# Designs tried in a protein design chat: miniprotein binders against Mucin-6 (MUC6). Part 20

Target 1, 185 residues: Mucin-6 (MUC6), of Homo sapiens (Human) (q6w4x9r395to579)
Amino acid sequence: GHCSLEGGSFVTTFDARPYRFHGTCTYILLQSPQLPEDGALMAVYDKSGVSHSETSLVAVVYLSRQDKIVISQDEVVTNNGEAKWLPYKTRNITVFRQTSTHLQMATSFGLELVVQLRPIFQAYVTVGPQFRGQTRGLCGNFNGDTTDDFTTSMGIAEGTASLFVDSWRAGNCPAALERETDPCS
Short names: E, the ipSAE of ESMFold2; O, the ipSAE of OpenDDE; V2, 0.75 times the mean of E and O plus 0.25 times the DockQ between their complexes.

## First folded at step 4 (miniprotein)

Design xb32 (from xb20 with E34F R50L Y53E)
Fold by ESMFold2-Fast, scan of step 4:
Structure xb32 (fold): chain B 185 residues (1-185), chain A 112 residues (1-112)
Amino acid sequence: as target 1 above (185 residues)
Amino acid sequence: DIREEVKKLLEEARKLIEEAKKAGDEEAVKLLEFAVRTLEEALKTGDPELISEALLFVSMALITAAEKLGDPKAVELLLKAQELLRKALEENNPELIKEAIKLIKEAAELLG
């Protein structure tokens, strides 16, 4: 199955359902019991540098009990807060430069991530057939049916993307806090 | 002149946006509009490196459209263009950028 985060604000789920959202937060992209050590893939979105009316992907995070691998648009790769030279290898994960503009995270457990660094930060997620029907998050449930791809973190199928996306928030959004203002006249 | 060649490519890309609008493909419209804006902003800088990087994104948006439309020739041209652009960036060779633009324009015309 393939899931993509493209053009700053577009997502195509594992069941090939495309949608767009506007958000400035960290979101759970993929959770599955197939991921070791309670692993999860997360996407960080912020205001776009290209257009003030858009938001864009700025980092992808793989988090487990052992590792917190962050790949950012600044072309920095860290694990547990420490910068790493590429290629970087752990027991089950290798991060390396695939091309001058693309990084790849390969794993032993059926997950592959390709990140385009320039001109726009984009991500492509590939999962093996063992993940079928076993995924949750922005990339959908990978069950071969697009009608329930907007299943929230509470297990409710929504008809629109906004409630679906909001249910998968994983952190505080700096932009949301800054919008709490009381205008005078 | 890279700037003039890119301007002609932008015209073809805008035609594809209108075709996607007529087809009701909202996601394709937004992806192509984002790609066009990125390339327009890169052109304003006059930086060949930024222009090459923006062209890679335009080619990716067009590959997505070509795959949905079932045009394998357009996909092949765009994949060749991406390879040339990556080499141009790695080797600092502006001649490869011109070759890539020609292939991208040819693919856009096939799609339009």
Scores: ipSAE 0.000, ipTM 0.127, lowest interface PAE 17.1, mean pLDDT 72

Design xc13 (from xc0 with R14W E26Y; at its last look DockQ between E and O 0.01; V2 from the best seeds 0.00; counts 0 for: pae E 14.5 > 1.5, placed apart)
Fold by ESMFold2, look of step 6:
Structure xc13 (fold): chain B 185 residues (1-185), chain A 112 residues (1-112)
Amino acid sequence: as target 1 above (185 residues)
Amino acid sequence: DIREEVKKLLEEAWKLIEEAKKAGDYEAVRLLLEAVFTLIEALKTGDPEKISEALLKVSEALIRAAEKLGDPEAVEKLLEAQELLRKALEENNPELIKEAIKLIKEAAELLG
């Protein structure tokens, strides 16, 4: 399964459902019992321009009981708050520079994260088949059905990306903004 | 009917997005994604005016791609589609929208 965070504000789920949102928060991208130690992959979005609808990805976080690995757009990688020199390896996670513009986090538990640093900060999530039907979050539920990919943290399928995204906020932060309509057209 | 034709166009557009990613053309990826999502949102409204405006944006992104690839037939089809879409907006004529979608899809197929 593949999930992507592209163009600063676009997401494509494991079931290939595309959507866009605007928000300045940390969101749960992927939760699954297949991730060890209550692991979760999270995405951090922040303001990228003068409009409230101009937000972009600024960091990706892998959080578990053992690790808090942060890969930020400043090309800094930390684990539990300490900056790490690449390549960085734990017993089940390796983070390394794949190319001059890409970093990769490879794991022994079927999660792979590729982060494009330039020209814009983008992220690509790959999970093995053991994750099928066992994921939650902004990347969807990986069950082969796009009609329920907007399932909220409360288990409600929504037709609107903003309600779905807001339900996956991690912490107390403002709701995502709807795309503004052009009043001249 | 229009909704089904737009779905077919979107299939071709997603293929072009993947080709742009493989080519490392991130500006094309950004522009095509913005156009595709604009069209998806316009379809939710059911408003032919919003659909026409979104299709103009798709056409603009495809013209840029066609010019970069050097495909004048695709450019010609896209320019004709844009003229039909502008006329559809002036006349509020949804049949012109259907004609424009066909031309845009044909151009996308030439580029893919």
Scores: ipSAE 0.000, ipTM 0.176, lowest interface PAE 14.5, mean pLDDT 79
Fold by ESMFold2-Fast, scan of step 4:
Structure xc13 (fold): chain B 185 residues (1-185), chain A 112 residues (1-112)
Amino acid sequence: as target 1 above (185 residues)
Amino acid sequence: DIREEVKKLLEEAWKLIEEAKKAGDYEAVRLLLEAVFTLIEALKTGDPEKISEALLKVSEALIRAAEKLGDPEAVEKLLEAQELLRKALEENNPELIKEAIKLIKEAAELLG
């Protein structure tokens, strides 16, 4: 399955459920027992310069017991606070420039991340079939059913995105805003 | 070097995805993203057969875009690429994969 973070504030889950939100926080994007060393993928949102979006993605973070890899919109890649030249390779992770405008983080454990740097900072997450039914976070639970994709960190399935998103905050941050965009009744 | 040729193709594919978004063609965006991710996964294996299969999916997504835009030159290049990829699978010949990638890239450039 794939999950996308696009256009500043839009997310499409692994089960293809689209939603949007406006927030200024680090959010848990993906947690799974399939990720080694208690790994998690996180997305950082802040005030936006993107059209039609109050806040936007500004960095993606992969955090484990061994690594804290940060890919930011200013095209800096760090691990554990130190800037790295590309290609950057660890035992199970390689970060490299896929195209003039895209970076890729390839892993040996079934996770792929592609980050668009220009013209708009966006991210695409792909996971292998071993992750099916074993993911949690903003990208959903990958169980083939979109009706429970808004499962909060407490295990409760919500009908709206705002409570879902707020439950996946990592740190002290304001509550996310869910903006009405439909002018029709 | 197949990986270097695929990188050039990915450059054009990502441009087409952004153009499809601007055009509001979200079906094309979905198909192109699926094809791109399939290709990325195939590249990790280093297996020419899997790369050829992924490239066939990329060419199918591009044919749909080319037909919608009415670009017969792009369609012809993509059909030729598919024939080369099928032949590469049959003959176990990685050189034909490189020829197919060149044609797919040229078609993508015509469509961007």
Scores: ipSAE 0.388, ipTM 0.712, lowest interface PAE 2.9, mean pLDDT 80
Fold by OpenDDE base, second read of step 5:
Structure xc13 (fold): chain B 185 residues (1-185), chain A 112 residues (1-112)
Amino acid sequence: as target 1 above (185 residues)
Amino acid sequence: DIREEVKKLLEEAWKLIEEAKKAGDYEAVRLLLEAVFTLIEALKTGDPEKISEALLKVSEALIRAAEKLGDPEAVEKLLEAQELLRKALEENNPELIKEAIKLIKEAAELLG
C-alpha cells in the first residue's frame, strides 16, 4: 500500500482515495499493530501563508517506545534532539539520502518512507501486505475499500474529511478545513 | 555497480513523477510511484530476480508514458531494456541488468 502527502495538504490513502485538508497540527498518519514498540508515523503541518488554505507539510515523525525520528526539510533529529549526520541507523531503522532531493527511511518491519525535501516537502509511505486491514490514521485502513477510509480514531466512519482528520490530531490545535479532490477528474 | 545505476534511474523517475503531477496526469503518477517503490523494495533484498522484475515494472510504466507523449525512441529503448531483463532472468546475468538500467535511464531522460 502506498500513501502520499503532496502539494500542501493533499493526501492519497493506501486505498487510493484522494482528499485535501488544511490544518496546522500534528496528525497520525499510520498506526498499526504491525509497527513494533507501539510505533506510529505522524505528519506535522503548519501554515505556509496568511490564509487558512495556505498550509503545508513541514515534517514527518516516526515515534515508538524506542525511537523518535523527525525528518524536516533541513535536518533529521532523533531521540535526544540532536541533528544526525546521514546515514543514521538504529537496530531496525535506517535514514539515508536516496537522491539529491529525497531521503529514505528504511525499516526491517515493512514500513518505508520517502521524503522529498525540495522544492516541495512531500512524503510517500509504503507498507507491506502484512499491514492490509491493520492500519489507522490519515492514510486509511488499507482494506481495499475507499468508502470507509475516513474512519476516525474512535472507529466511526465519517462522510467528510474534516472530522476524520481532526480525530487523528496528536495535539491541541484548530479544526481542519476540508476539500475533497479527485485528481482523476 | 547496479546500486549506483539504480540511484541515477531514481533521480530521473522522481523528476518524471513531478512532471506528471504538473501535467495533472495522476494515473501516470500512480503507476510511476508504484514502480519506484517496487524497485526500492527489490534493492533492499538484493535479489537480482526481484530487481529485474521491478525494473520491468518501471519500464512498463515508462512505456505507457512514452506512448502517451508520442516518443517512439523512448519506447524502443524501453522495449529493448525489457528484453535484456528477460534474458537476465533466464541467464542469471547481472551485466544484462546493468545494460537494461542504462537504457531505462536514457528513456527516462528523453521523457523528462
Scores: ipSAE 0.249, ipTM 0.637, lowest interface PAE 1.5, mean pLDDT 91
ESMFold2 (binder alone), look of step 6: mean pLDDT 81; pTM 0.793
OpenDDE base, look of step 6: ipSAE 0.021; ipTM 0.246

Design xc21 (from xc0 with E26L L33F; at its last look DockQ between E and O 0.75; V2 from the best seeds 0.00; counts 0 for: pae E 4.6 > 1.5)
Fold by ESMFold2, look of step 6:
Structure xc21 (fold): chain B 185 residues (1-185), chain A 112 residues (1-112)
Amino acid sequence: as target 1 above (185 residues)
Amino acid sequence: DIREEVKKLLEEARKLIEEAKKAGDLEAVRLLFEAVFTLIEALKTGDPEKISEALLKVSEALIRAAEKLGDPEAVEKLLEAQELLRKALEENNPELIKEAIKLIKEAAELLG
């Protein structure tokens, strides 16, 4: 299955459902029992432009009991807070430069992450077939049915991306979030 | 009724998730989100074995939270709950599931 996080805060789920959102927070992108050590993939979004509604991906985080791997738009890769030179290897994870503009995190457990660093920070998540029906988060549930891809963290299928995305917020939002945008206010 | 007791536990766990978000504790949020979602899925099936397995996962998430907070009473309740759940799976005994849920709920209340 393939999930993408592209410029303009566009997301395409494992079931190919596209959506867009505006937000500045950390979100759960992918959780699954197929990830070892209670692993999760998280996405960090921040304000990116002149307009209040412009947000973009600034980092991707893989978090488990053993690792906290951060790949940020400043091209720095850390694990558990320590900067790492590439290629970087753990027992189950290898992070390496795929091309001059792309990094790849390859794993032995069926997760692959490709991060485009330039010209704009984007991420592409691939999971093996063992993940079918066993994912949750912003990348959807990977069950072949787009009608319930917007399943919230409370198990409720929503019809709008904003309610769905809001339910997957995982961190303290930046202090600059005093008001939400209203395009016609 | 196991369903009603699970729903009460879910309410406590939801409160803990919001507290973890406010604290900026990404590890707690990660573990609690996975545990809650798993328990909701199990509850939809009505299968006591799936509910027991999900409750083991809830207990694991809460033990890690309780260890961070240094709450040994919560840890002991959760370890006892896990033992009961493992026995319930082996013996197919729903009364052990009910007792485990009580202990998990008490531990969740201590951590909230």
Scores: ipSAE 0.291, ipTM 0.667, lowest interface PAE 4.6, mean pLDDT 84
Fold by ESMFold2-Fast, scan of step 4:
Structure xc21 (fold): chain B 185 residues (1-185), chain A 112 residues (1-112)
Amino acid sequence: as target 1 above (185 residues)
Amino acid sequence: DIREEVKKLLEEARKLIEEAKKAGDLEAVRLLFEAVFTLIEALKTGDPEKISEALLKVSEALIRAAEKLGDPEAVEKLLEAQELLRKALEENNPELIKEAIKLIKEAAELLG
């Protein structure tokens, strides 16, 4: 399965459901019993420097009992607060520069992360078939049914993205803003 | 009813998630979200074994929170709950699950 975080605030779930939000928080992107040592992917969003109140992805975090790997838009990779030179390797995770504009985090447990650094910070998550029906977070539940992709942290399927996104906030942050219609339309 | 007692525990867990968010404790948020979701999924199955496994994850998340807050009484209750849950799984005894839930709820209330 494939989940993408693109264009600042667009998300496409593992079941290919697209949505957009405007939020400034750390969000649970992916949790699964298939991730070792209670691992989770998180996505950090903040205000972008544009004239019309947009938000954008600024960092991706992989957090487990052993590791806190942060990949940020300023091209710094840290683990447990310490900056690392690439390629960086742990027992089950390798972070390396795939191209001049892309970093990759490869794992032994069926999770792959590619981050685009330029021109816009973006993330692409790939998971193996063992994750099918066993994922939770902004990337959806990977069950082959897009109608329940907005399943909240409390297990309720929502019809709109805003309550879904807010349920996966990992910080005390403002509520995500749904895209508004142009006032002059 | 075990399911009703678990639902009450979920309310306490929800409060703890909000406190962890306010504290900026990403590790606690991660553990609590995983535990809560596992518990919600287990409730949908009605399987006492899956519910017991989910309760072990909740107790593990709460032990980490209790250790960080320096609450040894909460830690002690949660360790006792884990022992009861392991025995419940070995003996197929749902009464031990109820006793474990009571201890986990008491620990969560101490931490909230």
Scores: ipSAE 0.237, ipTM 0.630, lowest interface PAE 4.5, mean pLDDT 79
Fold by OpenDDE base, look of step 6:
Structure xc21 (fold): chain B 185 residues (1-185), chain A 112 residues (1-112)
Amino acid sequence: as target 1 above (185 residues)
Amino acid sequence: DIREEVKKLLEEARKLIEEAKKAGDLEAVRLLFEAVFTLIEALKTGDPEKISEALLKVSEALIRAAEKLGDPEAVEKLLEAQELLRKALEENNPELIKEAIKLIKEAAELLG
């Protein structure tokens, strides 16, 4: 399964459903029982301009009982608040520079994250087949059905991205705004 | 009906999640989301064992919240609920599950 966060406000789920939102909060991208230590992948969005529609991804966070790994747009990688030099390795997670513009977080449990630093901060999430039907968050439920990707944190399928996205926010923030996604973008 | 009681508990959990969101407590939100998901999945199966295990996870998440907020009464209720759930698993007694849910719900209300 491949999930992408692109263009500052575009998301494509594991089931390849594209949608767009504008929010300035931390959101759960991926949570699954397949992630050890109650792990979750999160996305941090912030204002990138003066208008409400000018929002962008500014950081990706992997949070578990043991680690809080933050990859920020300024290329700083921290774990539990401490800056780490790359390559950085924990028990089952490795963060390293893939290219001059890309960082990668590799894991031993079937999660891969690629972060594009320039020109736009973007993220690409890959999960193994063992995650099928067992994921939740902004990346969807990875069950091959796009019609139920907007399942909220309470297990309710929503018809709009706005309510769906808001259900997965993890911080104090205003309601997300929804816009149609151009499939050609 | 255990299912009905769990649904009521889920509503309380929803409220707590909203409060955690307002507080910006990422850890709390993460744990509650995990607990809620596990409980919902358990309900789909209707397996009392799975439900009990999920409720243990819920209670653990709430214990952490209660400790953070300094509510010893809530902690006590939740610890008792966990004990009931463990017994329920051992004895295959659905009545103990219902009692545990009651305690968890009461604790959740204290935290809300």
Scores: ipSAE 0.691, ipTM 0.873, lowest interface PAE 0.7, mean pLDDT 93
OpenDDE base, second read of step 5: ipSAE 0.631; ipTM 0.850
ESMFold2 (binder alone), look of step 6: mean pLDDT 79; pTM 0.755

Design xc23 (from xc0 with R14M E26W L33M)
Fold by ESMFold2-Fast, scan of step 4:
Structure xc23 (fold): chain B 185 residues (1-185), chain A 112 residues (1-112)
Amino acid sequence: as target 1 above (185 residues)
Amino acid sequence: DIREEVKKLLEEAMKLIEEAKKAGDWEAVRLLMEAVFTLIEALKTGDPEKISEALLKVSEALIRAAEKLGDPEAVEKLLEAQELLRKALEENNPELIKEAIKLIKEAAELLG
């Protein structure tokens, strides 16, 4: 399954449901029991440099009990707060430069992340078939049914993207945020 | 009618997004995705004004792609479509929207 974060604030879920949102927070992109050591993939959004009324992806984070790997739009890769030179290898994860504008995080557990650094920061998530029906977060539940893709952190299927996105916040956000209207509503 | 033509255009635009990704033209990807999202929302309303505004965004994204590919015929069709859409908005004339959609579709087919 494929999930993409493109064009600043556009998301396409593992079940191919597209939506857009506005937010300045860290969001849970992918949680799954298939990820070792309570691993989770997270996305950080902030106000866009090209328009202050829009928000865009600024960093992707892979967090587990052992590691906090951050890939930033500034082209810096850190683990547990320390900058790393590429290629960077751990036991199960390798981060390397795939092209002059793309970094890849390859794992031994069926998760791949490709990050485009220039000209616009974007992320592409690929998961193996073992993740089917076992994912939660902004990338959806990967169950082959798009009507369930807006399942909140509390397990409730919503008809609109705004409540869905808000439920997957992983940090404190400004009280007054502009929110997307569900493209399917 | 208009909705069916817009759906076909949406399919062509989505195909062009994949081509832009392969070419590494991420500004084109962003513009096309924004245009596709706007078009999907406009289609739900059935409002000719909103559909016209969305089609102007689609044509703008396609002009960029056509200029990069060096296809002056596609650029010419898209510029004509934009003028028809602006006239449709000014005169509240939905027939001009249909003519514009035809030109945008022809340009999209030339591009991919």
Scores: ipSAE 0.000, ipTM 0.193, lowest interface PAE 16.1, mean pLDDT 72

Design xc25 (from xc0 with E26Y F37W; at its last look DockQ between E and O 0.90; V2 from the best seeds 0.00; counts 0 for: pae E 6.4 > 1.5)
Fold by ESMFold2, look of step 6:
Structure xc25 (fold): chain B 185 residues (1-185), chain A 112 residues (1-112)
Amino acid sequence: as target 1 above (185 residues)
Amino acid sequence: DIREEVKKLLEEARKLIEEAKKAGDYEAVRLLLEAVWTLIEALKTGDPEKISEALLKVSEALIRAAEKLGDPEAVEKLLEAQELLRKALEENNPELIKEAIKLIKEAAELLG
């Protein structure tokens, strides 16, 4: 399964449902019982451009009971606040520079994260088949059906991205704004 | 009606999630959301054993919150609820689940 965070504000779920949103917050991208130690993958968005309501991806965080690994747009990797030289390895996680523009977090539990640092900060989440039907968050539920990918943190399927995204906030921050390209056709 | 009692517990959990968001406690939000998800899925099955396992997970998340706030009464209620849930699983006794849910709800009310 593949989930992508591209163009600063666009998301494509594990079931290939695209959407965009804007919000200055940290959001849950992915939770699953397949992640050890109650792990979660989170995305951090912050203001971008000249519009106060426009935001872009600035960091991706893997958080569990033992680790808080942050990969930020300034190319610094930290674990629990300490900067780490790459390659960086724990028992089940390795973070390394895949190319001059890409970092990879590889794991033994079926999660892979690839982060493009330049020219624009983007993230690509890959999960193995054992995650099918067992994910939730901004990347959707990975059940093969796009119609319920906007399932909120309380289990309610919504028709719009804004309510769905808002339910996955992980901090005290303004509600997310759903934004589409303005077709000034 | 275990299903009705679980729905009431989920509303209390929602309030605690919002408080954790306001506090910027990302770990609490993560743990509570995982527990809520597990309970929602268990409720869909109607299986008392799956509901008991999910309630153990809810109790664990709430114990973390209770310890952080320094509320020993809430911790004690949650530990008792966990013992009842383990017993319910061993004995296949759904009445113990109802008692555990009441203790978890009381603890959640103490935590806010």
Scores: ipSAE 0.132, ipTM 0.572, lowest interface PAE 6.4, mean pLDDT 83
Fold by OpenDDE base, look of step 6:
Structure xc25 (fold): chain B 185 residues (1-185), chain A 112 residues (1-112)
Amino acid sequence: as target 1 above (185 residues)
Amino acid sequence: DIREEVKKLLEEARKLIEEAKKAGDYEAVRLLLEAVWTLIEALKTGDPEKISEALLKVSEALIRAAEKLGDPEAVEKLLEAQELLRKALEENNPELIKEAIKLIKEAAELLG
């Protein structure tokens, strides 16, 4: 399964459903029982301009009982608040520079993250087949059905992205604006 | 029945999650969401064993919250609930599950 966060406000779910939202919050991107130690991948969005529609991804956070790994747009990688030199390795996670513009977080449990640093801060999440039907968050549920991707954190299927996205916010933030995108765009 | 009581518990958990969001407690949000999801999935099966296991997870998440907030009464209720759930698993007794849910709900209300 491949999930992408692109263009500052565009998301494509594991089931390849594209949508757009404008929010300035931290959101649960991926949660699954397949992630050890109650792990979750989060996306941090912030204002990138003066208008409410000018929002962008500014950081990706992997949070578990053991680690809080932050990859930010300024290319700083931290774990539990401490800056780390690359390549950085924990028990089952490795963060390293893939290219001059890309960082990668590799794991032993079937999660891969690629972060594009420039010109736009973007993220690409890949999960193994063992995650099928067992994911939740902004990346959807990875069950091959796009119609139920907008399932809220409380298990309610929504027809629009706005309530879906807001349900996965992790902080106290304004309601997100949402727009569905054309798959061809 | 157990399903109805679980639904009520889920509502209380939802409230707590919202409060955790307001507080910016990402860890609490993460843990509670995980626990809630597990419970929802267990409810779909209707398997008392799975429900009990999920409730243990919920109670654990709430214990952590209670400890962080310094509410010993909530912790006590939740610990008791865990004991009931363990017994329920051993004895295959649905009544113990109901009692545990009651305690968990009461604890959740204290934390809200």
Scores: ipSAE 0.634, ipTM 0.844, lowest interface PAE 0.7, mean pLDDT 93
Fold by ESMFold2-Fast, scan of step 4:
Structure xc25 (fold): chain B 185 residues (1-185), chain A 112 residues (1-112)
Amino acid sequence: as target 1 above (185 residues)
Amino acid sequence: DIREEVKKLLEEARKLIEEAKKAGDYEAVRLLLEAVWTLIEALKTGDPEKISEALLKVSEALIRAAEKLGDPEAVEKLLEAQELLRKALEENNPELIKEAIKLIKEAAELLG
């Protein structure tokens, strides 16, 4: 399955449901029992441009009991607060420069992350078939049904993207605003 | 009804998640959300054994939070709850699950 964070504030879930939001926080992008050591993928959003209505992805974080890997738009990679030179390898994770404009985080547990650095910071998440129906967060539940893609952190299916996104905030931040209420209109 | 007691526990967990967010403790938020989701999935099965296994995972997350907050009373209650849950699994006794939930809820209230 494939989930994308593109164009500053657009998200396409694993079940291919597109939405957008206005938010300045760290959000849980992906949690799953298939991720080892209570692993989670998180996305950091902040204000962008001159317009106060625009927000964009500024960093992606992989957090587990062992690791806190941060990949930022400034092309800096850290683990547990320490800057790392690429390629960087741990037991199950390798971060390396795939092209002059792209970084990749490859794992042994079926998760792949590709980060586009230029011209716009964007992220692409790929998960193996073992993750089907076993994901939660901004990327959705990967169950083949788009009608419940806005399932909040407390297990409630919401009709709006803003309530869904706010439930996945990981920090003490302002509430997110929905930017697209009907992607089919 | 075990399901009713678990729903009350989910309300306490919601409060703890908000406190962790206010503290900026992203690790605690992640662990609590993982525990809550495990519990919600177990409730869908209606299986006391699966609910007991999920509650053990919830208690483990709460112990980590209690240790960070320096609350030994909460830790003690959670360890007692884990012992009751293990006995529930060994004896196939769902009544012990209700007692464990009570202890977990008391620990969560101490941490909120």
Scores: ipSAE 0.089, ipTM 0.540, lowest interface PAE 6.5, mean pLDDT 78
OpenDDE base, second read of step 5: ipSAE 0.611; ipTM 0.832
ESMFold2 (binder alone), look of step 6: mean pLDDT 79; pTM 0.758

